# VH-VL binders against 26S proteasome non-ATPase regulatory subunit 3 homolog A (RPN3A): the designs that were tried, part 5

Target 1, 182 residues: 26S proteasome non-ATPase regulatory subunit 3 homolog A (RPN3A), of Arabidopsis thaliana (Mouse-ear cress) (q9lnu4r240to421)
Amino acid sequence: CRYLFYLGKIRTIQLEYTDAKESLLQAARKAPIAALGFRIQCNKWAILVRLLLGEIPERSIFTQKGMEKALRPYFELTNAVRIGDLELFRTVQEKFLDTFAQDRTHNLIVRLRHNVIRTGLRNISISYSRISLPDVAKKLRLNSENPVADAESIVAKAIRDGAIDATIDHKNGCMVSKETGD
Key: E = the ipSAE of ESMFold2; O = the ipSAE of OpenDDE; V2 = 0.75 times the mean of E and O plus 0.25 times the DockQ between their complexes.

## First folded at step 1 (VH-VL)

Design c5 (framework fv_ramucirumab)
Fold by ESMFold2-Fast, scan of step 1:
Structure c5 (fold): chain C 182 residues (1-182), chain A 121 residues (1-121), chain B 107 residues (1-107)
Amino acid sequence: as target 1 above (182 residues)
Amino acid sequence: EVQLVQSGGGLVKPGGSLRLSCAASGFTFSTYDMNWVRQAPGKGLEWVSSISSSSSYIYYADSVKGRFTISRDNAKNSLYLQMNSLRAEDTAVYYCARGLDYYEDWAFDIWGQGTMVTVSS
Amino acid sequence: DIQMTQSPSSVSASIGDRVTITCRASQGISDYLGWYQQKPGKAPKLLIYAASSLQSGVPSRFSGSGSGTYFTLTISSLQAEDFAVYFCQQYNSFPLTFGGGTKVDIK
């Protein structure tokens, strides 16, 4: 079931994430126990593709027999994405830089930055009915040349993509969330 | 108060069946992995079975595979162990136990009081 | 299966003594190791998780150390309530396995 693994990698590189997920999960499931290393590699890629699709893998996937240690970097990465903590995400990338490079997954992990930001922004929109764009940039911990303009762009894209239920008040430079509860 | 309360033990003849129950209160049961651990009289601890929060992943000790079934009902905050084809070697106090958290899900921080299961004639 | 070898199997100690229990895994388990205390007729109580992290509510006289295959639990100054059986447990891989236990009894 090496074919499914290669097909999954090709689809991931071509940004066909839904099809890539199916191929990688099938490859992992059909791999013999004797091919543990291959199964681990399939699960690493499947975890990343699922995260890029906005899915959080179940915790139990990381505790499969023989996989706990090998998947630990990906478990910590998943946690950073799940909670939307960009600083934790950066810390995990730095801590496991050599592992991600060796696994050849570093480039996919870089792409996860926008998933972390989207989750963080959803958390902000739930917590604040009104928040200034500079405060959005600060809470998302944006380290850029123009964090306020970047925050506005990020918020606008999230609104267009349906990721958050909010409006931009351009007069006052604020993000105004539709009432989602307290 | 976070607690697990067990029921369903007893005396059963070899080849018989028993169903153990574990009722959770004081926490969001549906977010925790749950476990069964047993202890034969005067012996050490033996892990029996684990079930993930969603029931998607289930694990069994080789000694009970095909005979025991772990299950959970998140709506009722309850964990179960269906024990079939019981043997004298299954005689033990059975504990239900909660996984600690997302990272350390198979370290057990909260335990039930234990239920005695005796398999003999 | 990962075998957990615990030593000693029993130790006789006095109040105020320093007690050390060791646990060896047959394979590397990183820091996925817990320590439990069990008193007669009661369920086990978690003392240490992740090899060295003290569980909330557990006295600071308990400490854990180690990684990989060799681990220790230390009670720096034994108290009357510490006479119990202690178990290590690996949770790196299924099946989950426990050490054979160490009985700490009064001298």
Scores: ipSAE 0.000, ipTM 0.464, lowest interface PAE 16.5, mean pLDDT 84

Design c6 (framework fv_maftivimab)
Fold by ESMFold2-Fast, scan of step 1:
Structure c6 (fold): chain C 182 residues (1-182), chain A 121 residues (1-121), chain B 106 residues (1-106)
Amino acid sequence: as target 1 above (182 residues)
Amino acid sequence: EVQLVESGGGLVQPGGSLRLSCAASGFTFSSYAMNWVRQAPGKGLEWVSTISGYGDSTYYADSVKGRFTISRDNSKNTLYLQMNSLRAEDTAVYYCARDIYESYLGAFDIWGQGTMVTVSS
Amino acid sequence: DIQMTQSPSSLSASVGDRVTITCRASQSIYSYLNWYQQKPGKAPKLLIYAASSLQSGVPSRFSGSGSGTDFTLTISSLQPEDFATYYCQQSDSTPTFGQGTRLEIK
């Protein structure tokens, strides 16, 4: 179970998320009941790998007997990703900074920002038939030096990746969702 | 059938204490965050407190912080609210409610019938 | 705490009418908004969660919309059993309810 745990960590660092997920899940399954701390650690990494793959872990994972307290930071993180709330994501990172540092998970969590933004943008595209890029930046809580340019880049990438069904009206600086037919 | 049943309400003097209970049945109690929500006669709803599935986290409305304590016994499928230093403005029907999706903050999908707490001299 | 303001405080309508109730948050709550129905002497009933998701067992004439700060509950064709008080509630932080909208027969 130790070898599979190390292999999972190595693969995660190398961005081989699918293999890392399988290795971590196997390590967690092979750990004896007496090794609760080891099982908790495997679950923390498995949760992050699943989120990076675009999967939302079931609620039951976070309510396992003896694990609720240890997995609470990861449950709050999962909620931020599921809902697409970048402000909540930032707050969770700040609140549990020491825990994520101790768990050696901070670097993976930083990468989850992309998943949060993607979900948030999908929610915006469903809710608004037309919205200005400055308002997109505001709703996504972008705090870069040029939030509007960052928003345009994020929207353009989401369109290219097929994450949203929208177009950019460059003349008016707006995102226009294709669901509108009125 | 998923059900929540409150008990323990009654008449109490200002400054007194009272403990409410909520008996849960028909679902895995430890998998859900639980809530207390109150409603003063003829008034709207006010959230009072939330407790996570295993009881490791609690939240309180500012109006009850330091006076009320939420707790649960998962082996008995029971939620509690210990109310101390009661005031006239605590007079309300107290509802027990289950969180639908989130351990702390969420929608309340199952409600009990409520129990009346009257704080009066 | 996040303040929730409902409009109107009371509304008179007839069976068959389209009814709209609005809810405004003092700051962005994204889609963390729920709607409840309460009849006299009864506990509240969840109608809509996550701004627009219909709770199982709730008639399809009920719908929710909005995001950020402005939200709407719509009843497309009012039925006799729909005369009740309606509450919005945010779940972005510690829960807060709107003051309620009493829906009365005209």
Scores: ipSAE 0.005, ipTM 0.456, lowest interface PAE 15.4, mean pLDDT 82

Design c8 (framework fv_canakinumab)
Fold by ESMFold2-Fast, scan of step 1:
Structure c8 (fold): chain C 182 residues (1-182), chain A 120 residues (1-120), chain B 107 residues (1-107)
Amino acid sequence: as target 1 above (182 residues)
Amino acid sequence: QVQLVESGGGVVQPGRSLRLSCAASGFTFSSYGMNWVRQAPGKGLEWVAIIWYDGSEKYYADSVKGRFTISRDNSKNTLYLQMNGLRAEDTAVYYCARDSYLYEGYFDYWGQGTLVTVSS
Amino acid sequence: EIVLTQSPDFQSVTPKEKVTITCRASQSIGDYLHWYQQKPDQSPKLLIKYASQSFSGVPSRFSGSGSGTDFTLTINSLEAEDAAAYYCHQSSSYPFTFGPGTKVDIK
């Protein structure tokens, strides 16, 4: 019955992010036009919460007058999540480590790793009708102690969650996608 | 290969409605945002509407807001544009255009277009 | 809405000469500017994305530059097949907008 407990925890976290998103959007809407610093902070958190919910924030958020420089780290983070590039995600975290620490967003950003992997796997399933699990691990840049086993677990979960339309060919150690195209 | 095929264009009287369809093939439709862009005869390009990959966000040009509705059916790989309250100035070739993978904002593939003529 | 203006409206150019098309935005759009080519009776085709990144399969004679409000599309040596209308497009803010277009013709 561990499955029910884990499912309950995931749903609780997701509901919390939805409430956080609404609160942050409301704060941004009610902020006085002259409160630029406050608006920047609200936008930083709203971007992260939206990414955790699987939403990609619109580009106009990052080009608002007076906010471009302050939101640049979050724009680069958004690009890593959108593209599903785990290595770019790590590079962005390292490049802006001090900024994320000062903003107190570092712990929330760490949780985005799952969103990056999910997107990267979906990109792979679209591009390849058949791909070996070692190649999946390489393309997702899983530099873990057991990248092939991690890739299999990630693929299996994505299939169970309906994130990709694929099957695992256990005999040949491959992911077989039902999706077509490049 | 990526293909987008528009249909549903024709001649219609002012004030009436028309529904355009765009049939997508050769890619995972549900992973891409989709746009409608129009071009009046002999004129330039005008953006009409966008729908995100999952249908969660929709945005419109001010000239069509409240009259046109963009929608999609990911199970059928089809994009739609419901056009109500048509006006003479809506006369144009309507293109279906793919917003690049997930959300990039540039249009990497376009359909051949379908002509909508609004006249008495 | 963000208004894009293009110059020139029209130019007729001798083959192998350099063509420069300018696009200006009414407000800063970062690098969220893209260029399209449209030949007569054909659909538009993407040339350049994010101000300076060439789309796959686009000939190297096409290049883009700029940021903020001022952008340029350059064809360094015009070929006959380049006779077309060229449009800039901003994706910085909704509504998305296109420039009015520049027609390039061969003498």
Scores: ipSAE 0.005, ipTM 0.463, lowest interface PAE 15.5, mean pLDDT 82

Design c9 (framework fv_ficlatuzumab)
Fold by ESMFold2-Fast, scan of step 1:
Structure c9 (fold): chain C 182 residues (1-182), chain A 120 residues (1-120), chain B 107 residues (1-107)
Amino acid sequence: as target 1 above (182 residues)
Amino acid sequence: QVQLVQPGAEVKKPGTSVKLSCKASGYTFTSYYMHWVRQAPGQGLEWIGEINPSGDYTNYNQKFQGRATLTVDKSTSTAYMELSSLRSEDTAVYYCARDYYDTSGLFDYWGQGTLLTVSS
Amino acid sequence: DIVMTQSPDSLAMSLGERVTLNCKASQSVSDYVSWYQQKPGQSPKLLIYGASNRATGVPDRFSGSGSATDFTLTISSVQAEDVADYHCQQYSSYPYTFGQGTKLEIK
């Protein structure tokens, strides 16, 4: 996968990630059976790029012949992102630290933390019309020195970026959602 | 046997546009990116842009953004480059080139080139 | 943009001599450098990619080396058919850029 080398260098990220995804999947499709290692490498990067784009890869990618064992760390990573569980995400990073380092994917996976947080916050936003910032911090499993301040910052950025349709009630320390999926 | 066939020379007046073709054969057209590269007389090679024939993706050298348009016709396995607002300095041989199988930005097969002359 | 500078601009060699062509990048391109041979009136042909890998069908006398900013193309025993312009290219970042070329002639 040549795109391994370009993803860290290219600055116009959205279009490059989309192009990288298509090219990596195409390369994996064209590779012969004898090139299993190459196909595995391309699939690892395609999974990461898709997750960064906000897409959840299909289960079938992980169950292809020769892929299940090699892609297990990426399957567990995908589950953490899909659920929006930051604690699970952290656990997966720790469990497979050596594998991600060896694959040279660790730096890209670190960036997925933002996708996990966005998914978790989106789930909170559609489930609660009003929720306190301490409860937001608790649900996102923020274990920093000041989780409430971190939650406020995260919510403010998500509102600014259009990721959620909500406002912050600063006087009561709450996130107020404009719509719910209940 | 991979072949990229380009037509002969084109002569255009300044301010007009040109559409150059590149007909591919001997491989699956939609499986490889196609690039366009030009070479002014006695000068080096200059990259214009790339297109993924299987999708909507195009990417241009900023120098040509807005003037160059890359398209494909999958039914005829033909790639096209349209260059507008022609100037005398656009006089060059224009090549189409296929991206190497597993590497972006490497050109493993080239067309013969079309000489574009821009003069009044 | 990354600027690729080749040296010398032109070179005349006797048959059988060893020739070395140089290519310098204005910033690090790792090993993402290719070399092309262009004979008069013909299209460029890929010789070397990834700084040191010979393309399919390229004679053993051609070899590439280098990393980061300094790269070389070596022809161990020059033949009459090697008369051509040689171009280096970086494919590390957009836009892809080429050197100005080195013209190889036989005395």
Scores: ipSAE 0.000, ipTM 0.453, lowest interface PAE 16.0, mean pLDDT 82

Design e1 (framework fv_ramucirumab)
Fold by ESMFold2-Fast, scan of step 1:
Structure e1 (fold): chain C 182 residues (1-182), chain A 126 residues (1-126), chain B 107 residues (1-107)
Amino acid sequence: as target 1 above (182 residues)
Amino acid sequence: EVQLVQSGGGLVKPGGSLRLSCAASGFTFSSYSMNWVRQAPGKGLEWVSSISSSSSYIYYADSVKGRFTISRDNAKNSLYLQMNSLRAEDTAVYYCARGYETIYDSSGYTYAFDIWGQGTMVTVSS
Amino acid sequence: DIQMTQSPSSVSASIGDRVTITCRASQGISSWLGWYQQKPGKAPKLLIYAASSLQSGVPSRFSGSGSGTYFTLTISSLQAEDFAVYFCQQANSFPLTFGGGTKVDIK
């Protein structure tokens, strides 16, 4: 089932996340019980693909027998994505930099920044009926050269994608949303 | 209502062909793997074929490999099984079933058939 | 291929009895096993997945246990509606394989 593992990696790199998820899950299931290292590798990639698809892996994934320590960095990543905390996400990347490099998952993890920001923005939209774009940038902890313009772009995209129920008040530079969402 | 409705089947002579269809409703068909499982009269269940949500991964039981072809049309929410070179031992009720491939628990990932079609009888005889 | 062996092939029990069905895999399958119920003339119905997880809508009298190569389905207090054939199914690897089935008759 080495073939399914390689297909999973190739498809993940090519942005075929749904196919990558299927091949990685199958590879993990097919791995012999004695091939713990292989099963751990498949789980690491499956967790990342699921996060990129907008799914939060269940807690039980991280407590599998013999895998707890190896999956701890990925559990902390999952928490940052689930909460939408970009500072925590940055901290986790720094803390486990060598591990992610060794696992060859760094490039996928960088792309998860978008998922963290989207979740954080969704949390902001349900908490504030009105908030300035500079405050959105501050709450998302954007460290770019032009954080306000980036915040406006991020908000606009989230509105277009239906991720949040909001509008941009360009005259006042604010995001206007309903306080509660379903 | 989540359901799978099957059609096709019938009586066919050895060496003949049939195409079975399975129409899905009530769920996002394109998000799930789909399966064919058969049951000969008075016998147990035999898995026949699986197709992933994207059609990228397809598997067959050795007994049907080279003769049967599984396919799907996500735009039409439909699953198909093309059966060629039919033999008397292919006589069975054929079920389509949804693969539940994202069930997670402390043991890891599981694959189960949570939604089944009503079944289609295929009889291969002279 | 992973072979699944069920025992007993059939059992007759009274309403209220505890019924236990066993499933044995020819090689280790971790907890990747499901249990199905099939009533006469009907499609199978999923009861248990991941060896021990109860499917939503299934009565709590059904329970599953086991890991590796030895698995058990238990019906704690048999009801008239439980007359059926029960099948185990391994989800460890393709080809997916089912046990031979256990017929449960109510006396």
Scores: ipSAE 0.000, ipTM 0.451, lowest interface PAE 17.6, mean pLDDT 82

Design e10 (framework fv_maftivimab; at its last look DockQ between E and O 0.02; V2 from the best seeds 0.00; counts 0 for: pae E 12.2 > 2, placed apart)
Fold by OpenDDE, look of step 2:
Structure e10 (fold): chain C 182 residues (1-182), chain A 124 residues (1-124), chain B 106 residues (1-106)
Amino acid sequence: as target 1 above (182 residues)
Amino acid sequence: EVQLVESGGGLVQPGGSLRLSCAASGFTFSSYWMNWVRQAPGKGLEWVSTISGSGGSTYYADSVKGRFTISRDNSKNTLYLQMNSLRAEDTAVYYCARGFSYDTIEGYTAFDIWGQGTMVTVSS
Amino acid sequence: DIQMTQSPSSLSASVGDRVTITCRASQSISDYLNWYQQKPGKAPKLLIYAASSLQSGVPSRFSGSGSGTDFTLTISSLQPEDFATYYCQQSYSYPTFGQGTRLEIK
């Protein structure tokens, strides 16, 4: 099971998330019950990999016997991702900075920021048929020197990647969603 | 008996401030996330704010963010909502509601206990 | 925010009728869906949580079903005390409510 865990970590770092997920989940399942610390580590990595894949782990993952406290940072992180709240995500990162450093998962969490933004953007695209890029930047709570430019880039990428069904009206500086919300 | 009782509602001018209170009884107050939900006259329900059991985490609707502050005093079993820069659209019955955790993890859940509500009217 | 849309906005029924109210989420919310009943001048009352779990003290004629984006509240045999407004609420993200469904007597 130790080998599977290490393999999972390597695959994760290599952006092979699907294979990483399999390895990490197998490691967690095969780990002795008494090896609580190891099982916790397996779950931490598995949670992050699943989030990176766009999955939201079920609550039961975080309530496993003896793991609740240890997995709390990752639970809060998961909630931020689920909600698509970039500000909450930043707050969680800061709050548990040391924990993530010790777990050597901080780099993965940095990658996860993209998922948070994408979720937020999807929510915007669903809610608005048309929205200005400045408003997109505000709603995403982008914290940069050029939030509008960043928003445009983010939106463009999301469209290109098929993450949202929308177009950019460059004349008016707006995102136009094909999906209609309220 | 589990009970929530709101108070502090009233008439206030636009731009004014008001502080609501919610007195809890019949349960371990500090063990529950608490919420404010409002309802404009003849309209639906709108979530306003949430605070964790310890008070360490607070959440706000975009419509009230920066203007409202949720807090709690667990020693007094009381929930508060400080409302500043009030607007006409803030006119509503404000309900205090206990978060019902149907799992062992704190978070956004159902609201299983409600107060009777307190009316806030913002008018010039 | 996740948008919740109820259908219908209002309906009329008679005592003994089977009544169905639907709620649709703008995105998948798994089973993070709750149902409330509200009578005029009263606070809402929790009926169903986690899409299909009946709250303690709620009559068995109430049931909830669904997952993902589409949910249903069913009253198998309408009683006089069931005429009220019903709301769905998602708890997947920051809480949002449906616009409500007013159930009136025919």
Scores: ipSAE 0.017, ipTM 0.591, lowest interface PAE 7.8, mean pLDDT 91
Fold by ESMFold2-Fast, scan of step 1:
Structure e10 (fold): chain C 182 residues (1-182), chain A 124 residues (1-124), chain B 106 residues (1-106)
Amino acid sequence: as target 1 above (182 residues)
Amino acid sequence: EVQLVESGGGLVQPGGSLRLSCAASGFTFSSYWMNWVRQAPGKGLEWVSTISGSGGSTYYADSVKGRFTISRDNSKNTLYLQMNSLRAEDTAVYYCARGFSYDTIEGYTAFDIWGQGTMVTVSS
Amino acid sequence: DIQMTQSPSSLSASVGDRVTITCRASQSISDYLNWYQQKPGKAPKLLIYAASSLQSGVPSRFSGSGSGTDFTLTISSLQPEDFATYYCQQSYSYPTFGQGTRLEIK
């Protein structure tokens, strides 16, 4: 089971997220019940890899006997990604900074920012048929030197990647959604 | 032990305003996401709004956006719902409910504690 | 935007019966599904969270199952106090409830 665990970590470092997820989940399942610490470690990495793949881990993972407290920081991260709230995401990162550093998961968590923004943008797209780019920046809580330009870039990329069904009205500086939250 | 008590409901005319309060006791109020959930007479449950423990994040149902404002005062252990531009469709019993908690995993995604509710009637 | 549909909308049963009610989500919600019981004039009470986890203090005759889009609440042997309206609720996205299932005495 140690071999599958390290293979999972190696694949994650190489950005082979799907293979990493399968290796980590297999390691967690096959670990002896007496190796609780090892199983917790595998679950922490599996949760992060799944979030990076756009999957939301099962709620029941976080209530497993003996894992509730150890996985709480990762459940709060999962909530921020699932809801698409960048401010909540920042708050969770700050609250559990020491834990993520000790777990050596900080590098993967930084990459989750993209997943949080994508979910937030999808939520905006289904709620608004037309919304200005400055309002998009405000709702996504973009805190950069040029939030409106960042919002336009984020929206354009999401359109290109097929993450949202929308267009940019460059003359009026708006995102126009082709789908509504009806 | 743990209690939520709503107040502020009543009869109001269309276009009017009301402010609901929810007094919390028996737990660390600031650690929990709090919610308002309503139920029209003879109908099912509808989530209205949620607020984070710090008050920094708020979310609203599409039906109330721009008209309702959720807020909290952690020093008084009290949750509020300011309701403006009220419509006949807003007539309902309004429940205060405890949601997400940074102190307990089991409270996160479920409404585990509810108040008894306060009736809001919007009618001429 | 996630729609929750319960079946049936109402049913009649006798004390001692095994009762099953179902809930369907318009998209996959994994196991982010809760069940509530509401008696007339009272606030709802949480019965089950995470699709199958029994809330503390809830009798063991209540059980939940399912994942993805299809979920079931089962009462193994109905008691007189179980006649109530039952609601499912997803917490995968912004909370949405099913329309409710009214359980009535036969």
Scores: ipSAE 0.217, ipTM 0.740, lowest interface PAE 4.8, mean pLDDT 85
Fold by ESMFold2, look of step 2:
Structure e10 (fold): chain C 182 residues (1-182), chain A 124 residues (1-124), chain B 106 residues (1-106)
Amino acid sequence: as target 1 above (182 residues)
Amino acid sequence: EVQLVESGGGLVQPGGSLRLSCAASGFTFSSYWMNWVRQAPGKGLEWVSTISGSGGSTYYADSVKGRFTISRDNSKNTLYLQMNSLRAEDTAVYYCARGFSYDTIEGYTAFDIWGQGTMVTVSS
Amino acid sequence: DIQMTQSPSSLSASVGDRVTITCRASQSISDYLNWYQQKPGKAPKLLIYAASSLQSGVPSRFSGSGSGTDFTLTISSLQPEDFATYYCQQSYSYPTFGQGTRLEIK
């Protein structure tokens, strides 16, 4: 099962997340590790790769005996991704900076930013048939020097990628959603 | 020579607090997970707590969770155990123990180096 | 928690005897089992790790075997310095120790 763990890590780095997930889940299931270290590492990497695939790991993973405190940074990370709150996501990254650096997961966690933004924008598009770009920036909690310009870029990319079914009304500075939650 | 030396034991009343220290020498302290293991008089060994090499992760036996806090200062090569709300059942010799890993992942799978222990007595 | 049960609890033997101590886990722990020796007033000493691997500096008369739930520590020819209490300990999950086996001179 140690081979499966390192194979899963290599495939995660190579952006082959589907194969990585299978290797890491199998390692976690087969890992009768005596110390907490190997089991904790298997779970951390499995959680991360599932988030990168767009999945939300179940809460019971984070409450396993002996692992709750060690997995707490990844629990808080999962919550930020689930909610789609970019400010919360940045707060979690800062709070657990040392842990993510030690785990060598910090670069992969940066890739989750796209998942957070997509979830947040999807929620907005379902909730509003029309919303101004300044209000999109506010709801996504963008805190850049020009958050409205960032919101326009983010919305345009999401439309191009097919993540939301919307258009931009440039004359009025609004996102117009064609998909509403009835 | 690898050494672990505990200190800070003594007599304390129920409900009191005590802080144990373990001074480490002869090895790279920050590379090893560290542990507290206790032994009540005439009884067997009981694991108490574990801390990762960086200090970022801590673990506790159910019998001490919420009352004891393990910590370390890697700049001073010292392991600590803060014991609060002490009970008569906490009376024991407390050993600090180095985690030894025969796996390649950071952690431990055995206790390969032990201190000589420090006695904690909780009585009125 | 994984319960570790040692047998026997106490044992009398003579110098030169072959001694066997057993340890049973309440569930499979693969080979994540360690053996320790403790003399009165002293800290424990690691003898065997990973069920059968001899720790550096431990005499070759000590050996360990087993996997799964049943484990054995063997001393092939007992020496005067081997009279002590022996503990098994699983490291598959949260560490737990057996209750100990006291080895005494007959």
Scores: ipSAE 0.005, ipTM 0.493, lowest interface PAE 12.2, mean pLDDT 85
ESMFold2 (binder alone), look of step 2: mean pLDDT 92; pTM 0.948

